# VHH binders against Flagellar brake protein YcgR (ycgR): the designs that were tried, part 34

Target 1, 263 residues: Flagellar brake protein YcgR (ycgR), of Thauera aminoaromatica (c4kar8)
Amino acid sequence: MAELSTPSPASPAPLDGGRGDELEKFTLRGARQILQLLQDLITHRGLITAHTGGGHSFMTAVLKVDEERGRVVLDPSPDPQANRRALAAPRLTCVTQLDGIRIQFPLVGLGEGQDKGRPALFAPLPAEMLRLQRREFYRLQVPLAHELSCLLKAEDLARKPVEVSARVIDIGAGGVAVVVPTGAAEFVIGGTLPACRLALPDGEPIELDLEVRNLNRQTQRNGTEQLRVGLRFAALPRAADTRIQRYIFKTERALNAKARGGL

## First folded at step 17 (VHH)

Design LB5 (from AX8 with A33W Y100F)
Fold by ESMFold2, fold request of step 20:
Structure LB5 (fold): chain B 263 residues (1-263), chain A 121 residues (1-121)
Amino acid sequence: as target 1 above (263 residues)
Amino acid sequence: QVQLVESGGGMVQPGGSLRLSCAASGFPFSSYWMSWVRRAPGKGPEWVSTISDSGGSESYADSVKGRFTISRDNAKNTLYLQMNSLKPEDTALYYCAREFYEDFGPWFDHWGQGTQVTVSS
């Protein structure tokens, strides 16, 4: 296809972020603000991760903003399959940083074409962009020494209940990521794991429902396969949220004090 | 505060080897999954490899699998990429990137200035 292929969108692309009410104050919706932020990403050559769903993503960058046509131009992946997934996806979640600040925006209506004879991806300008200026909303990378765990109530391949104790590798207000041996349970993106148990140091485990959002296969050094599972809190009671935030805060303070004290 | 400094790039013949290093400072390195990302001339960025926080697991792009090895030394706060059997298409600026993981998957909140790898005869 030598010509630009751009589907006409029916509506602007909304953000998809957890705890939407709390993030609203960091969400840009003004056309001029969005154009300026995209231009800043171009100027700083931002490395963007574009998530196509189903646990798939590719790296990209904003090549330019076509203000006349109201669209953004991106680098395609060198992997043709990643490009096909991107073009078939109803929505891309694009995430990057600018000056250490998390930038996130959705793209819908992605099309392919050429820009100055080079292959490129095109999409209407996003209707909103998240510029998350507060690091308290970022997930904490859990120190290895904490051995934080979550008991997952899942099913095996035969649809039989299994319980899997999984190491928590990160935790935030919206969810956790864990690692489990491949084959310990059957995980399906979009599936719900009811009544899981998150063990925090300061009390009884928290019972919560988790939604499987992302799966990444890894090879351990001993040759055994492992899954990295991204989990969203399906519903989070206020008391549970408070305990999670307290754990994050105390852990960050301890890590910072250790770094400043010098070992 | 966060610093990632890549080194070890250079010019090499096809079939040669290089070892890239990334010195990390200003954050608890051993708590983070780390990646290498590269940007070839005239092309967009491409994920190369990721290593877990402990160094116990790793993953690679198909284009480098079997030729590149990611590793880390948490005591030295250093990430490495051993690159063997280099090809002209491996020519790129290589970035060390710090990973965050969200419900939609991983993303990078910091990267260094990169180290140039050029593979040509």
Scores: ipSAE 0.772, ipTM 0.921, lowest interface PAE 0.8, mean pLDDT 86
Fold by OpenDDE, fold request of step 23:
Structure LB5 (fold): chain B 263 residues (1-263), chain A 121 residues (1-121)
Amino acid sequence: as target 1 above (263 residues)
Amino acid sequence: QVQLVESGGGMVQPGGSLRLSCAASGFPFSSYWMSWVRRAPGKGPEWVSTISDSGGSESYADSVKGRFTISRDNAKNTLYLQMNSLKPEDTALYYCAREFYEDFGPWFDHWGQGTQVTVSS
């Protein structure tokens, strides 16, 4: 009976995606600032996506901030299974927006209980909240017409090396999201895909290592299933980063111009 | 400015049908994945459905699978949710939301004011 080595729980990715120094200026750590931002989320009825890891997430909202007890109260999911996963997770990654600005924060030490006779989730106040105001951290959804692709070097179920050409649907400084046919390769969350090739319109493909971070199943109209794969750049050379950023900015400008009735 | 305006909500009897619409403006709608999210009274929000930019790929929550259909008309910058076989449990405020997919997974960067759906006998 070969002891299936339980893959070591992938260390929770830093909120900063490895860009700690660049994101520090956008990170709130002051208790008052955090409390105010959470209160603003309540006031505006912010829809929060909470990620539990393993490719799972659920929707929630901040119900209350208990300053005296130093805790935040969240809506539980209507799905009991989602709540179980949340409670079992060592960390939640919460993502939302306020006034069009992306907000991201971790929650650790989640518990369940009741608030005013209703089921609720409880967590200590987040130690930090990331508020990204700058365009530099924008994620671009890639227009269909650009046909951006990434050649993934992966393995099949038999651990045979396979190459999969995947469409890039989202791109940012931290990584890409791609779509692949189900069964094209076996993806393991936390696994690294070495020496992949990201094709940009402006030149030769960029060779890079990608870390599999998230998987999501989708169904096509014809009944065929496909996977969305969230990939993080494991190591991105500065030159590659510059090219990616240039592409994002150029594309965003073009899209916005078109939307405004520009040619 | 990104705008999402939901419509088509109302009161319907159990077993009835409704079609929700979401009018999008202020961004290139055809380039974005879109979702429906709902929030029932006294309950937390829940994801309902997502559709790809081209409309070629869809996903549904188990609670609505087989009853709801998400669709889009990119020429009209409109997202739809066809809801059939409605149940009292489907009573909620329904939001149209713009979806991103990052390394950590999906999230929503914009949503509308919502449209109310009430299923009651």
Scores: ipSAE 0.907, ipTM 0.970, lowest interface PAE 0.5, mean pLDDT 91
Fold by ESMFold2, look of step 18:
Structure LB5 (fold): chain B 263 residues (1-263), chain A 121 residues (1-121)
Amino acid sequence: as target 1 above (263 residues)
Amino acid sequence: QVQLVESGGGMVQPGGSLRLSCAASGFPFSSYWMSWVRRAPGKGPEWVSTISDSGGSESYADSVKGRFTISRDNAKNTLYLQMNSLKPEDTALYYCAREFYEDFGPWFDHWGQGTQVTVSS
């Protein structure tokens, strides 16, 4: 029985709005640096979120690094369905923190097995890890009082055009996350929403194209479902980027001043 | 400095109840979605529940749905988890966690040291 050829993995997708080239400065590729960082995650018992694609994820942790076999050993999920999705996924995106620094790395070729009688997941050591030391790659959590909204140009259940005003819950250089009631519109991961309008507190709304990246269901107090929708900026004009960055900077300064008692 | 301090854990018999608290400081708590995560002995971490920034929306893992209730008091910068009808399988170290939602989905950038819950007869 002949082995099937495995294609080389594609370059990592951009994290936020096509900023992947800017991330190369934070990419670790040295084998010893990668081993040390994984060991640090073990020592600090880091809580890792592993994303399997299609809006699915599970929590895990690094149990050990097997340098002799060139692999990392992870906790399986207690949910068997999550483990099946992980094993079927061509790639996991693992995200955690260490000392307030975002750590992100891909795992490919995931397998299942036992480690000292404990169920475990196994993968080859990652060839790269991101250590993102710059807070500008994090998203601003929008204060409720700002009432930021984004007008989404989407379709309803009957595929009729509909405009949905969605509250913006976070905003960063690469996109926004919003909340909408279920049934207000239909969203498809990978779909594009052209000519949406982002309403910042000052000035006229910004027209921008958004790509649906993630959907997450929540329950409101009245028992109805609500969607949290992760949206990426598809192509962001420089003027729009400048206004967004200005809003983020001003808001962060104001929030930090309140937290430090006016420092 | 961001701090999350869990409390309220302890030993309880099956069928009992506990209420966990998480005191938050060093960040604008009311702007963040917050979660509870647990780690049972010999097992990996498991997401338990998430509550929106305003407290108007919540979600639960299937294993705790109907038994656990997440809540928050933004005036006191405190997150809560009411745990009812506790089972031995709920024995774990419980962390409160601060959530970010990226285009690939949620992840946690801070968590506390945890509070131990032990359900044993």
Scores: ipSAE 0.771, ipTM 0.916, lowest interface PAE 0.9, mean pLDDT 86
Fold by OpenDDE, look of step 18:
Structure LB5 (fold): chain B 263 residues (1-263), chain A 121 residues (1-121)
Amino acid sequence: as target 1 above (263 residues)
Amino acid sequence: QVQLVESGGGMVQPGGSLRLSCAASGFPFSSYWMSWVRRAPGKGPEWVSTISDSGGSESYADSVKGRFTISRDNAKNTLYLQMNSLKPEDTALYYCAREFYEDFGPWFDHWGQGTQVTVSS
């Protein structure tokens, strides 16, 4: 009777899977620091997007920090379905900003209850909070004029290989967001798209593997649907990373110069 | 510095209409997806609508679909929300928000002070 070793629950994927060492510098783990940051979010009425996985998210806010019980109190969604998904999720990924700085933190063990007679969500205090101050984690909105594209190697509904040219709408060190026509390919969250080609203005396309992480449907004015796809770089060569960072930096500088009336 | 300034809120009767505006400055407005978010008294915030950078694509929460229309004028750096057939449940502080879409999904990195919409008889 071979004891089927229950695979140890896969350690929750690091908030930014590939850059764990670099992120450590921006990760708050101190209880006091975490409490202060949560309190600051309350004071500033921070709008938080909580991701439940599977391409779903809802908006929330921190209502209270209960230090005695070691828990955070959140606003529930006005959508009951969103709350059900939240409660069923093994982990929430919360994302917001404070003073222009991106803040990201996980919540686990979500429960529902009442706070002062009002419905509320409860979770243990996060063990860590990521405060990203550096440009290295900057996400660039790609100017329309750049016409940045990514050739996606995907499958259609019949599992036939297809190539889809997707417009890149934003780019960072960790991945890209793209828009594709609905029906151009079948995308599965968690799936890998191998040997895709990211076209940058400064040279030959970069070949890379992409992981589908999020899907969002949009409707065009003409009634046609588009799909926004959040893609993570599954494997990015160092040279490619450097090129991407250079592009981001150059573009950001140009945009800022233009905004200041210099161009 | 990134600034978003909402306006156009007020008091209206059920069935009435309002048009909200958001003046954007301090960033290349035409490069960003923009959203409206609202927060009703005693309730959590909720996403209302999103529009693409070019204005060619839009999405709506089910609660406002068919009644609200998001639009933008990139030449004026202004975001709009046309609200028709307003209901008491639409009473909220409405925020203009700059949207990012990453691997985990959408999030907002900037928003204004909001404009108050009150729907009451």
Scores: ipSAE 0.869, ipTM 0.962, lowest interface PAE 0.5, mean pLDDT 90

Design LB5 (from AX8 with A33W Y100F)
Fold by ESMFold2, look of step 19:
Structure LB5 (fold): chain B 263 residues (1-263), chain A 121 residues (1-121)
Amino acid sequence: as target 1 above (263 residues)
Amino acid sequence: QVQLVESGGGMVQPGGSLRLSCAASGFPFSSYWMSWVRRAPGKGPEWVSTISDSGGSESYADSVKGRFTISRDNAKNTLYLQMNSLKPEDTALYYCAREFYEDFGPWFDHWGQGTQVTVSS
């Protein structure tokens, strides 16, 4: 297993901030729109997760927008290693929310310095920002009672095939996240797991090719380690996509009905 | 509507203890991984700890390992942070945050107003 960095606020993430062609519809490129959105993040004290690649991320916030210099100013991490990774990264993928809308933007050319005597990170204003509607990029947090699982076709430390049954913790159109005991298999970011099997409640399991996108180490109550694995669908047949979307829709509707008092 | 309300902050001496609570409503709490994030005066936000949806696994920032314990009670829709051996460096506004996990990794789509923890002699 690749050595994971000091834990970030959640799990490590890849640097690539999205699915390009699908995201273009939600991309803001107007300078005034970008400046206003960044100012809104400042006003609302938005908590931003900045993904530096290799499964690493850190928390930050926009301190200010310097329109005259064409720069955004960010809080540095208190972890010196996170700052070094951020400064070495070709691109940061920043993600947060505003009024329940997912906000995502890349930063390139990150540098360090001081802002009014305070350490800070600087980058040119992003050339684009995403305001993503939940409908097209929704990730369902799977209810524990559903006990969804995915059979992973992976490799052990000796690079021999091994099958690992993993609990699915979330699912969307683009992939799943699962948990497995550390050491059950070796996972490498960028690696492909062919012919895995996703077990939905109704029907036969779905055969899927999966790509490992991020890894996050967690400690279980019994003292053993667990790995959270972010998996992208490498090839998703239309029939499989239909079944996944139906599961998400039915589950969300049921959860919303319970939240509204069963109306 | 999603709500996260933190409480339990206060003033303590170095070496003291506090237990923070976060009351969650408006969403299926037991389906979500939850985190604590803190913001010290004059500094940016810092991730503190994350707990899985079931409460069966957890992780901590190196700065708090061995001193802080995250927990949850899914029957009460409540997240907790037990903070022991507190240091002045732990002085911060502590937020309860709801996590999503995407192909690029985690992010937080909701957080509360925070509860203030002040550690000073």
Scores: ipSAE 0.779, ipTM 0.911, lowest interface PAE 1.0, mean pLDDT 85
Fold by ESMFold2, last read:
Structure LB5 (fold): chain B 263 residues (1-263), chain A 121 residues (1-121)
Amino acid sequence: as target 1 above (263 residues)
Amino acid sequence: QVQLVESGGGMVQPGGSLRLSCAASGFPFSSYWMSWVRRAPGKGPEWVSTISDSGGSESYADSVKGRFTISRDNAKNTLYLQMNSLKPEDTALYYCAREFYEDFGPWFDHWGQGTQVTVSS
């Protein structure tokens, strides 16, 4: 997680990437269930990534649950900028795991204070927590050998159309993540990229409208910079959805078969 | 079964060096971006560094830039952190973490038990 990204307008994060209706059955809303799950995160010392919007995040952990006051208490970041962004954010999207199961929850109304003389962040208990027990909802990490790419229809600094071929590093039902050289185009969080083309191994490229959700800057070995860009599918046609799901399923089966063969 | 096992921690004086290793098993290591995260005594966790799936790109927290180097050997399923010019502030339990990237950004779905680094005079 790079903290060198360009600041962008904050936006609320959904509980998960674009499949909210299907995820509802994994969403806990009972107060006792939520308290128990938060307590389990404390007990197992869960490492939480808290996303503040605008492509920024910080690491945290649940220090305690104050049941009487209806609060959760979190570690602040050692980076003062991350803490300022967290306090300014309308919502934090917190994500972690417990026993390999994805745990995700929103926090709103974050404040700062002290807990036993130690700086801490406070928030009301979340009203819901996602406990996602189904791996098929996770993004597939695309094998390098597949050389999966997406042609992005973007704009340069002068707002002129440019096309950028980007390597796809992961793909799921709700979107993809890609890598591109910085300076190849201007990307803004919340911006739309119409009529991009996703190249799957079988068949013609899929035409997709994409929305930029996250930007993460990294340095390549040769000293140049690149961006990791999180993209959400807009208005995905059923045929495109079917092809994407088929690619994911086939690839996961192939990876699982290699693991059983003693890989 | 996904397993990440950190090693190479120990006690060292300020200015010294250590090399941490993380042995990975039970998953296709070369398809995952990997990170180091640390937790200092009495403090919350702090992201240290991330390396891409191929090892072709990397990033660092400002507090460790120029002193720490992340690397990986995909043939050995091993992640490394070379730590030079160590300071007392680097004292922490260091975790190897497996990264997923979502539209909201990265998160970790697995980490090891950690290896302790203590930098003291």
Scores: ipSAE 0.771, ipTM 0.924, lowest interface PAE 0.8, mean pLDDT 86
Fold by ESMFold2, last read:
Structure LB5 (fold): chain B 263 residues (1-263), chain A 121 residues (1-121)
Amino acid sequence: as target 1 above (263 residues)
Amino acid sequence: QVQLVESGGGMVQPGGSLRLSCAASGFPFSSYWMSWVRRAPGKGPEWVSTISDSGGSESYADSVKGRFTISRDNAKNTLYLQMNSLKPEDTALYYCAREFYEDFGPWFDHWGQGTQVTVSS
């Protein structure tokens, strides 16, 4: 009996999920700059989201930098399960903002302990921090009125093909996020959805391959559940990228005109 | 300029109720998922609740389920949090936060100054 071939696994995710080599110019690696940025987060009482993988995250803040021991000290979650996931995770992806600029940094080697008698999480100082001010990494939050959709070609629980029309909630150069009813299809982080169709207003739908990057469960008002699915474009053609950027630009112009409106 | 202004905090007895409001301006409010986050004295921030851009879906931390209700009025650019059956452990500074979603999941790119809720006998 002939053995079935499996496809090669996807390349490891870059630092910021898709444009890692271009992100290098926004990556801080100097010890003084990293310490100063962490201290600024302390001073501004920055609200940090720490992602532990598998669609899980918790809120935290930098309590202090222990420069002598080379450690950052974080607030633990009040949810014990979130703390257990954080301690088990090979790395945390920490994301926040400072003056409207996205700040992102990894933490590895997380441990638990006490700081002045209070529970705390500890990690070595990050070796790098992303300070992303570039507009080209922008993710447009899609207006409800546009009813932008993406037809997903996925599988159900029985591994049978299913098509799901999903509302697009945001869109950028690297991917989209969509909402679907729970149970409409099975999504696996790292899985690929070939030949999906993204419907933009300016022409025929774009056919593209999508990779599932994140799953987040939500409860609707009527009590039913839905998933928010983060999807990365695999090998996006330049023509498709141009159409997406054009849609983003036009939509931003329209939204800015309304935000200044009061006519 | 993005602005989020929380209001409606105050002092209440255990078992009481409060309704928080967050007035949003300077951005297309109806296009954003919004959250409430709180920071109790001497503790780190805790996510409380999130509501979708349309208001059609919502989620809650286990500690507030059944007692708190998030809502929004997109015509008035306002986010709300109805807090019932308040407990002393709900004492905190409550922030209105604007959400972005990335390939790793959601994060917050803006929040207000907060409104203080104090629950005390």
Scores: ipSAE 0.758, ipTM 0.921, lowest interface PAE 0.9, mean pLDDT 85
Fold by ESMFold2, fold request of step 23:
Structure LB5 (fold): chain B 263 residues (1-263), chain A 121 residues (1-121)
Amino acid sequence: as target 1 above (263 residues)
Amino acid sequence: QVQLVESGGGMVQPGGSLRLSCAASGFPFSSYWMSWVRRAPGKGPEWVSTISDSGGSESYADSVKGRFTISRDNAKNTLYLQMNSLKPEDTALYYCAREFYEDFGPWFDHWGQGTQVTVSS
């Protein structure tokens, strides 16, 4: 039964957001607010992506909130390997939406057990939840026609310098995601790529240090493989930030005008 | 307003085929990576497949590789899932989902109401 197979509650998990101080006004910390938001996710049967680190994630949903025991109950993955990774992870980053609003919360102390005879995952209620009602904090999905690129200064398997010109698929205040051919360079999560160059339309390329945060493999039509690489800005000067925000704002305005035209 | 409308579900015998469609509106469809997610009765959601913004790359869950094909038509703002060699375990509500990417990885910020696929004799 759930009580016997549930681990002892760990400390409530804090929110881990990339722009923590700017996101504070969207962060819910009240126990009542958190319980209500989790209940709303149950009611709307929200599809949650739970990230376990290392480029791995699985889909889940909140089955119930056990207020008496201070726990949230989640669906396990049908993939046993995903469940093992989740149980081994020091933290899950759970992300979903409610009425088009991004909902994000960390879970710590995940355990396995049974709920009504069905396998389930359990965790203490999160100490905070992000309810981000500001789409401009989302990363811009870069239009294909812009062909925005970033020159990556990386290393191959022999630790020899290599330059990779990569298409930027999204961009935000905290970083970019790019696609590169598998094997073009060695990427390690947590590794730093110094002196990369981001090409924006409005001037000379911006020199940036980038940190590898996520790797995701995809198969191209010709059978070759590519990587989607999530990159964080290691240090972003104010001038560079201003140029990036201007690009994002201008592009979103143009895209919104086309979407409303709908023809 | 962002809208995703799935269709093409139905009842089919094991070994049969179905093609699901998802009509997208209210956003620049060709700029987004898109996915199919399914939820079988009494079970949690399961990722099925993802296609890149251009349609140039694809990925699949192991459970559907070789049987399902994701595709898109950016001129018609439509996502497809061709489902061949269907099995009873493919019975589920299938959702079309719009993907965003963060430094921790992808997540879905919109999905439709889903279309039901039932595989039975």
Scores: ipSAE 0.770, ipTM 0.920, lowest interface PAE 0.8, mean pLDDT 85

